# Ledger of designs, part 196: VH-VL binders against q9nrl2r1430to1533

Target 1, 104 residues: q9nrl2r1430to1533
Amino acid sequence: GGVHELSAFEQLVVELVRHDDSWPFLKLVSKIQVPDYYDIIKKPIALNIIREKVNKCEYKLASEFIDDIELMFSNCFEYNPRNTSEAKAGTRLQAFFHIQAQKL
Below, E stands for the ipSAE of ESMFold2; O stands for the ipSAE of OpenDDE; V2 stands for 0.75 times the mean of E and O plus 0.25 times the DockQ between their complexes.

## First folded at step 12 (VH-VL; framework fv_nezutatug)

Design z25 (at its last look DockQ between E and O 0.64; V2 from the best seeds 0.00; counts 0 for: pae E 11.5 > 2)
Fold by ESMFold2, look of step 12:
Structure z25 (fold): chain C 104 residues (1-104), chain A 122 residues (1-122), chain B 107 residues (1-107)
Amino acid sequence: as target 1 above (104 residues)
Amino acid sequence: QVQLQESGPGLVKPSQTLSLTCTVSGGSIDSGYSWHWIRQHPGKGLEWIGSIYYSGRTDYNPSLKSLVTISADTSKNQFSLKLSSVTAADTAVYYCARGPYTSDWYYYMDVWGQGTTVTVSS
Amino acid sequence: DIQMTQSPSSVSASVGDRVTITCKASQSISSYVAWYQQKPGKAPEPLIYDASYLYSGVPSRFSGSGSGTDFTLTISSLQPEDFATYYCQQANSFPLTFGQGTKLEIK
């Protein structure tokens, strides 16, 4: 939406990228390294893609931005069992996101 | 802001199929959330009926499993409940709800619909 | 199925009181508990998730605690708008189950 809202989306994405637990989410999962990922996950997304969408003003509503971030976490939890480093990182980063998103 | 609204008939005869629809606005149903049906019987507590996930997976209350179908229509941004062979025991307020998906297999309901009253009687 | 037993079923209290509502699970559910507030004729509203985390916009007088089987919701200084029915919900296992509710009434 407005220019202040777009700045808030950008600030939130930067905070997520800088978080120690962002490592599973920075870029799309490699099909070479994880061959079955795209057979299971039909709507892949990552922080670099979300950041590009913010930079290109592709989010018309705050809810669209929030939905992409939550999709990213849900993909992590759908693919990765709960005892994996990826799922644990996702849980901590999602909790951080919920705190930061209160500012939107 | 995400909002959920139930719709469907308020009166259903015994043995018929109850059909309800939840319309989602301010967000997308095929996002990374879970979508739930819950009912509240007159003067009683809340009962979870079942869920559908963005992936298409469903989970149902085992007490209703053979009678319940939950489905989604992404083109209309809706998800639906069908409950077959209803009896007076199915009289309740029916809610749709949204929940975030997490690795711990737990589901909380962070957005609720307004609720729709369904009466099953002759 | 995991049964959630709330106590008390009803509590009568005055504005300014500290109120504690408890919820006991029939087996261990870690911290996987949510709390909801419901006013007559309205849908439930979320208060707390994962035993102790407040949803956005929930007043800080609400708090939750517990792990395992015993959980509490506390209102530190009761306000007029807090008179409602409160439900706990376990999210550990399917089927998801709710407590029977605690009605908080004005004395």
Scores: ipSAE 0.006, ipTM 0.637, lowest interface PAE 11.5, mean pLDDT 87
Fold by OpenDDE, look of step 12:
Structure z25 (fold): chain C 104 residues (1-104), chain A 122 residues (1-122), chain B 107 residues (1-107)
Amino acid sequence: as target 1 above (104 residues)
Amino acid sequence: QVQLQESGPGLVKPSQTLSLTCTVSGGSIDSGYSWHWIRQHPGKGLEWIGSIYYSGRTDYNPSLKSLVTISADTSKNQFSLKLSSVTAADTAVYYCARGPYTSDWYYYMDVWGQGTTVTVSS
Amino acid sequence: DIQMTQSPSSVSASVGDRVTITCKASQSISSYVAWYQQKPGKAPEPLIYDASYLYSGVPSRFSGSGSGTDFTLTISSLQPEDFATYYCQQANSFPLTFGQGTKLEIK
């Protein structure tokens, strides 16, 4: 344990989670609520998973971290038509991410 | 750092098929990105050829659609361009590039290969 | 197709000059515009996306503005390494299209 200053990855994840448009991405999609999701999305991922990977220092390069975040958005856009609330939220959150990621 | 590198024959005869491959290193094509082919005729501007996305979906320039095929091989971390029935007008520097994957037309090219020159000549 | 008309096609300037390049879209494209810099024999390098956001590593002397149909790339004070050809690109609709380019030459 112990308290430490958040890394750049940790900080960005916190910012993403706190964003108003993070709600589709906070945790993995429920198979109960979306029965066909995992038939379509083969590499599911969510912010809670990415946060855990950050905490475990699994990202050695910024590109690896960015790839997972982009995968997360890709999954959203793959499953959800662009006119859905999920896709619209994702679009805005991704734009936010792209700006923040330049600081990494 | 992600890098893209074009490869393929620099000389193609008219009416044949131009085949190029873009090899991606330092990152995976099997992620939330878009992958693009762009060309530049000598002394001219840039022309978008087509794109392939994480989903496997492709978009092509309508002016070239009937002649263009873009595919991806995740096992090799590559994506490819095939342009059939080439003419002298297809002589150009061909670039592969990466951009974000979005649902709302954010298709920019943020990482480019060095480009490969393809000359169509008999 | 959406046409992107750049102006001027070429411009001569000196180090330290302020230079503005314009790109006009044939229809409204919101803010979905990118700018690229290309030096002879090299691939284009991204400068700006979404009309006004600089890519990481791009000097702050570069700036982009505009929305709708009129967009501008501005270099506040030209440096020797800035002499190149610049392209705008619209990302609003398929097919993706580029401006014809602006060659920035040393006076």
Scores: ipSAE 0.246, ipTM 0.807, lowest interface PAE 2.2, mean pLDDT 92
ESMFold2 (binder alone), look of step 12: mean pLDDT 91; pTM 0.939

Design z26 (at its last look DockQ between E and O 0.05; V2 from the best seeds 0.00; counts 0 for: pae E 11.1 > 2, placed apart)
Fold by ESMFold2, look of step 12:
Structure z26 (fold): chain C 104 residues (1-104), chain A 122 residues (1-122), chain B 107 residues (1-107)
Amino acid sequence: as target 1 above (104 residues)
Amino acid sequence: QVQLQESGPGLVKPSQTLSLTCTVSGGSIDSGYSWHWIRQHPGKGLEWIGSIYYSGRTDYNPSLKSLVTISADTSKNQFSLKLSSVTAADTAVYYCARGPYTSDWGYYMDVWGQGTTVTVSS
Amino acid sequence: DIQMTQSPSSVSASVGDRVTITCKASQSISSYVAWYQQKPGKAPEPLIYDASYLYSGVPSRFSGSGSGTDFTLTISSLQPEDFATYYCQQANSFPLTFGQGTKLEIK
């Protein structure tokens, strides 16, 4: 959406980035550090990319923005075993996102 | 609004293959969600059949694993269920569902189709 | 397979009553429980995920709690539209499994 919704998207992305559990999601997973990641995850996405899409007004609907955020979490849970630090961080950040998204 | 709609034959003969399709509108099946088939037998609770993920991974209920196939067609925005060698015990209402919220392989169903009744009878 | 046992199987209540439905898992599932409401002839509707989080649009009179094996769904002040069957679901491990349901009827 509109200018008000774009401001809300930026505010929400900033809150996600500032959250202590954002560390697995700040940028795309490195192929060098994690060589098999892109064999498993076909639609990679991260907070820095989502933030740029907000800045470039690429989201026309709130649902498009929400879908990218949920894709980010789905990738985390698909790749990472449930007891890893990454999956636990994803669970906590996703819960935070659901609370904040009600303000959209 | 994301909507899910089941379609397929309402009557299937024993030993045949049950084939159902779920059409997704207002969203994409290729958007990072999980996609599920669940059934509900007459007067009974719900049974999870299996799931397909946007990545192509499938998980099936072990009780049905040799009989069930779930597939997706992203060009049609659809995912499908095939259940082979059906019997009267497969008579149920069949639902498709979406599950975007997950933790530690836990999948919750946040959008459901309306359901389609399938009767297995001679 | 993880069994989910709901109690009671049915309950009769009046508008305005407080209703509690319980769900017991056969082994620990942390907080990985969802709750659904199903009205006759309709698909299930999501209420709660991860034991205690309400989906958007779910009235605040619904609440969930619990961890490990014992979980509850509470309706703080029953409304006419709340008469339905309620299901819990464990989301911890495959196969995903549901409780047998609790039918909430008008007294």
Scores: ipSAE 0.006, ipTM 0.651, lowest interface PAE 11.1, mean pLDDT 87
Fold by OpenDDE, look of step 12:
Structure z26 (fold): chain C 104 residues (1-104), chain A 122 residues (1-122), chain B 107 residues (1-107)
Amino acid sequence: as target 1 above (104 residues)
Amino acid sequence: QVQLQESGPGLVKPSQTLSLTCTVSGGSIDSGYSWHWIRQHPGKGLEWIGSIYYSGRTDYNPSLKSLVTISADTSKNQFSLKLSSVTAADTAVYYCARGPYTSDWGYYMDVWGQGTTVTVSS
Amino acid sequence: DIQMTQSPSSVSASVGDRVTITCKASQSISSYVAWYQQKPGKAPEPLIYDASYLYSGVPSRFSGSGSGTDFTLTISSLQPEDFATYYCQQANSFPLTFGQGTKLEIK
């Protein structure tokens, strides 16, 4: 049911946040620290935003939740070259996510 | 785009302390990267000096460990190298560079400064 | 420490030639090898990481291969701008170490 699904979303977000490779994704990128980020990334998103959406029950379908998580990773890979710490962290975290998402 | 720039005295007397700073622009050092110092003696290869991480952890080349200190100033988006008791053998081009943080994917230098020449001479 | 033995130390070649540079690690380092190109008076520029992945902007004529202890950098068809010194680096463990370099000169 819906409650179970929402709980699953909450749990997965918690697991993502607690993951060692979550650091690039915990909050939105600072425009001050990365001035050109928002010139490149037009749909910024982060785990704190996703968590808030989950808490507000804005996700009615698992696909919606998954789409936001995938967007988060896509943004990372779009902005960060493959060899960067952010991209590599994203790669590992995404792999973790894909495994966990199968439980949704 | 991230850029690194070395700065500091180009001439140091023997027994003094070599001090260099790497200024990072286009990105924050307070992120999941490793920050490295590498040097190249004239006509020679590359030698890793040490590294500092966003966590504050440092790694040093054992051959230089007792003489090297690397630090970071996040407020200035800089990290620095101090090499004490220099000799002629420390004459080299010094580079700062950026690399990945974790050992899971290896420690590469994906962005380099242009390098700064330091000559040790009396 | 992990020693990176690079060979040859120097090589003369012509434009269009296939050039191969090898690097041997003193112990297994998985795929944690990087290759750099350095031109006189310039900083090293990264070519390859994780033994076989090209950095963005690196021409496809460059390729890397190998795992464990034996690694290879190959230039399939040498171009005039490729004449430089190349270095391998093990990125497996500290202290990080480089090969002694290979100077690629015009024949």
Scores: ipSAE 0.006, ipTM 0.664, lowest interface PAE 10.1, mean pLDDT 91
ESMFold2 (binder alone), look of step 12: mean pLDDT 91; pTM 0.941

Design z27 (at its last look DockQ between E and O 0.06; V2 from the best seeds 0.00; counts 0 for: pae E 12.2 > 2, placed apart)
Fold by OpenDDE, look of step 12:
Structure z27 (fold): chain C 104 residues (1-104), chain A 122 residues (1-122), chain B 107 residues (1-107)
Amino acid sequence: as target 1 above (104 residues)
Amino acid sequence: QVQLQESGPGLVKPSQTLSLTCTVSGGSIDSGYSWHWIRQHPGKGLEWIGSIYYSGRTDYNPSLKSLVTISADTSKNQFSLKLSSVTAADTAVYYCARGPYTSDWPYYMDVWGQGTTVTVSS
Amino acid sequence: DIQMTQSPSSVSASVGDRVTITCKASQSISSYVAWYQQKPGKAPEPLIYDASYLYSGVPSRFSGSGSGTDFTLTISSLQPEDFATYYCQQANSFPLTFGQGTKLEIK
């Protein structure tokens, strides 16, 4: 009993959350702050949701986990222009993720 | 673990079409990635050839655009390069690579294949 | 096209040395620069992206800095495995372009 080693997915989510560029992705976009977001993004997702799915063992394959992470980034790049802080953060975080994902 | 592997003929005759395939394993090309071809002439630096994205969009080096076609086959988890009318100048090590995907640049290459040597010779 | 002028073209150094490689862009490219390490007969391996961010697994002795047109890759204390050719790359606009490379050799 007690503390157990995090799974690869859990560990990666922790690393993503702790990353300096995770701030656009920590939770779902606020409809109040971005009224048109959900008119554009049809499959919203965020790190807190992905973490929950990991905790619930909903990912059976690494590809499924990766797909959700990539969805998260694609949503960001679809909605946010290149020059936005969100897009820039996303670019860096995604690059980080792609290296980390090699371990999966 | 994601891996990229280039494959294709190592020898191509002048004026023919160079065809290479990059096979991706350990991950899907049909995701938020960019996929790139880069080459390196013997003893020289790196030259970006072109890119394809999971959306199907392609970008090419203008110096090669008229001669280059990049395509993807999601069913095989592969993307390919065709370079027509090759000359000795096209002799190089050809790399495929993966990078982050954005709606626009920047584009980096964060995972590379081992490269495949292509020699253009009669 | 954006030219990336890398300097020096070659450098000889000893283990433990501090090594600095510079890349100058022909125009401002913000922070959209990557650095790669390539060993003989091997594919380039990514070191740095967005000018100053290390890829996971890259030793902390590597660092990158710069913005606009002037960029620097620094190895604070050279290790035996660091002897290789290094390339900068601009990711600001198409076509993507690389520096001509810096060969880091053993003195």
Scores: ipSAE 0.014, ipTM 0.668, lowest interface PAE 9.1, mean pLDDT 91
Fold by ESMFold2, look of step 12:
Structure z27 (fold): chain C 104 residues (1-104), chain A 122 residues (1-122), chain B 107 residues (1-107)
Amino acid sequence: as target 1 above (104 residues)
Amino acid sequence: QVQLQESGPGLVKPSQTLSLTCTVSGGSIDSGYSWHWIRQHPGKGLEWIGSIYYSGRTDYNPSLKSLVTISADTSKNQFSLKLSSVTAADTAVYYCARGPYTSDWPYYMDVWGQGTTVTVSS
Amino acid sequence: DIQMTQSPSSVSASVGDRVTITCKASQSISSYVAWYQQKPGKAPEPLIYDASYLYSGVPSRFSGSGSGTDFTLTISSLQPEDFATYYCQQANSFPLTFGQGTKLEIK
């Protein structure tokens, strides 16, 4: 992608981080506090990692960036039952992401 | 904006159990944050009592020798402190506080309640 | 337990002065120090986390530095609202522990 796509990735990640429902996604889940998480989730990812990848220009295509964001939500829904605060926050943040992603 | 408010009796007799509740508003205790009790002894001296996490894990100050229990009631958006067998040394201002998202370390207290004064006296 | 020792225990200073408060840990704690301000009759308020990062809304005259065992809080130009007691806190190990406080008073 071009300069406009890289700026859009940065803007979108910043908006996701600022969203009130970002709290389950800011950093990787702690192995110490949630040791079974990594038994279930094979490709862990979080907003701080995605933001670092944007900063280092590691996304060549918008689809690669979108895939990481969707992986982040998929991990949340796979690990957390629907009625947990994490899953509810994930649902709301994903809806926000889908609205913002139309700008890409 | 998240706010924390302590509630409970201001006077407790020696040997009884001190019970305090922290009510959380503007946010959910069933979140990735950590929830703490800290007390401040007369004159000064902040002391961490213990913590509860969204997972139900608790960590307690070893100095309280199994006298402390911290629990949460997600339906009321509250977490509570019980300190058994109190003495005059437990007279303090008690604060509830919020720490960072689920992570190994470090735990900083980014939101504090206003505190409630507890006196242990006959 | 990791002991946090603050110096000095009190400081008398005038508005406009530069004030430095020191906190020393009994063991290395990397950068895992927070600083809090407490006014009489009020709860502590967060100032700094991770040794040097200001919380949102904290005036830029506050700064923190240090790593390992030695940490400082600096107020570059003291304002009337800065007269308070300041606490450091280590977040490296349980139990979480606080310094004994430094009272900053009007000279």
Scores: ipSAE 0.000, ipTM 0.594, lowest interface PAE 12.2, mean pLDDT 87
ESMFold2 (binder alone), look of step 12: mean pLDDT 92; pTM 0.945

Design z28 (at its last look DockQ between E and O 0.82; V2 from the best seeds 0.00; counts 0 for: pae E 4.1 > 2)
Fold by ESMFold2, look of step 12:
Structure z28 (fold): chain C 104 residues (1-104), chain A 122 residues (1-122), chain B 107 residues (1-107)
Amino acid sequence: as target 1 above (104 residues)
Amino acid sequence: QVQLQESGPGLVKPSQTLSLTCTVSGGSIDSGYSWHWIRQHPGKGLEWIGSIYYSGRTDYNPSLKSLVTISADTSKNQFSLKLSSVTAADTAVYYCARGPYTSDWRYYMDVWGQGTTVTVSS
Amino acid sequence: DIQMTQSPSSVSASVGDRVTITCKASQSISSYVAWYQQKPGKAPEPLIYDASYLYSGVPSRFSGSGSGTDFTLTISSLQPEDFATYYCQQANSFPLTFGQGTKLEIK
């Protein structure tokens, strides 16, 4: 990625953050509030971390950026049962992401 | 970017165990994706065998569940298929594939290996 | 298991033609269908997911539509490189199942 790709990654992250269903993904899960999370999820990640990586130009390829966002959703689905508000929000935001990712 | 390559013996005798390995390059098997085995029988369509997820959980086609094991080796960036007690009916081209992980069974295969032919014959 | 029935089984068409391939599910599967292209001697390649969304790099002459039980893959202006077998796949429930294929032959 060049500077135009980094702008596209930033635009996509902003759209994800603005989405009503972003609330489970804005920041890393608190170990205090969810004590077993880090025993189950090996590679935690969240939108604030992804946005920081975009700002620091840490993604060299669109695939690296896409993989981090997919990991974020996969963690949600692995930890949360299907009928939870978190899993439902994740399903809707992932669908939105797949539509927006076609622009990359 | 991500590439998948199947490897293993092309000929297996009846009643033996078929063992195949999928090597992932340009990406990590420990990423948040789902990993699949699919086969294509001669003159027939495609059949899903099973899946392994980045967490190590598996799902198998019920028609094969007692005969199939899918496992992963993250240190080698590989996942593997073992199919026990094979017969001529297991002769097929075997593919490994990747897709996004979802909570609702939307497993669409976005990357495929090139396939490997396995013949079950005496 | 959900059966996916494709029609026609074979199509012979000329360059520039509009071609439509249908996939019918044995029960309602919402929009949870993918389409794949397979050329002789090659692995399947992804075309469409979730009934209507093209993967990046897939030519815009390909389109998908449908929901419930009836799904359609359309090629708006057939090109010589589109000679292949096309498969639909349902992703509504396990086991994942594929249609029997539609062979598209260029006249």
Scores: ipSAE 0.211, ipTM 0.809, lowest interface PAE 4.1, mean pLDDT 90
Fold by OpenDDE, look of step 12:
Structure z28 (fold): chain C 104 residues (1-104), chain A 122 residues (1-122), chain B 107 residues (1-107)
Amino acid sequence: as target 1 above (104 residues)
Amino acid sequence: QVQLQESGPGLVKPSQTLSLTCTVSGGSIDSGYSWHWIRQHPGKGLEWIGSIYYSGRTDYNPSLKSLVTISADTSKNQFSLKLSSVTAADTAVYYCARGPYTSDWRYYMDVWGQGTTVTVSS
Amino acid sequence: DIQMTQSPSSVSASVGDRVTITCKASQSISSYVAWYQQKPGKAPEPLIYDASYLYSGVPSRFSGSGSGTDFTLTISSLQPEDFATYYCQQANSFPLTFGQGTKLEIK
């Protein structure tokens, strides 16, 4: 594709990626590092995947975009106990996302 | 855009089991949200009944826990409520609702069904 | 259980009025409070979450504030469509609980 102005979805993804608490979500969980992850999480997703979908204009509605982001957080909370660094980061990032999502 | 719709019998006899279903459209119950049942007795406030989450885990109001079962059917994109041994006190409008899945008990209901009236009467 | 007590239980006001509804928690609940609007015969609709954040589409005349035990919903200039019953909800711990409601009626 060519260079284009960022959409609201693209901008939000950029903001999420740049957030200090984005580190658990930047890319898919490594099966090597977490061998049982994909036995538990059936619909894995990450910010890089969501970014690609945005770039490909796969989201026709804001709700679709929001659903994928919420799935991403849900996966994190499903796999990680609430007292883990991942879950804590996710909690903060989700709160940030919820604020930003109200602008969509 | 996600929509929720309650369905089930509007009349239940005392001591029987109240069964309701929430049908979700425009979104999947198998993707990253919390799903809730709330009821409202006539002229009264709102009472949280219970919730089912993306993981399949459930939480119930302790006041109703022994009588409540919430389940999900992903194939039908539905989740259900069963309330056993009903009495007149269970007469209410029953709502299903959706909220985000969180790790800190921060459950809000951001999408609601229109509600369905259930009357317990002999 | 955490009790949520709203005040007043009912209030009469006129279009253009500033209206304030208070919700008090029986214990500290941080900022984990939501507000809902319910019109007769309709389902509750979300207004605010985490005490002060408006849901998309909610008019800016609505605002929420508070932390700890005391929370407030404010309508800066009442509109005809705002006459309804309002509920607060705590999301700090299970069981989730609601205030008893505040009925906002036209004077």
Scores: ipSAE 0.790, ipTM 0.927, lowest interface PAE 0.6, mean pLDDT 95
ESMFold2 (binder alone), look of step 12: mean pLDDT 91; pTM 0.939

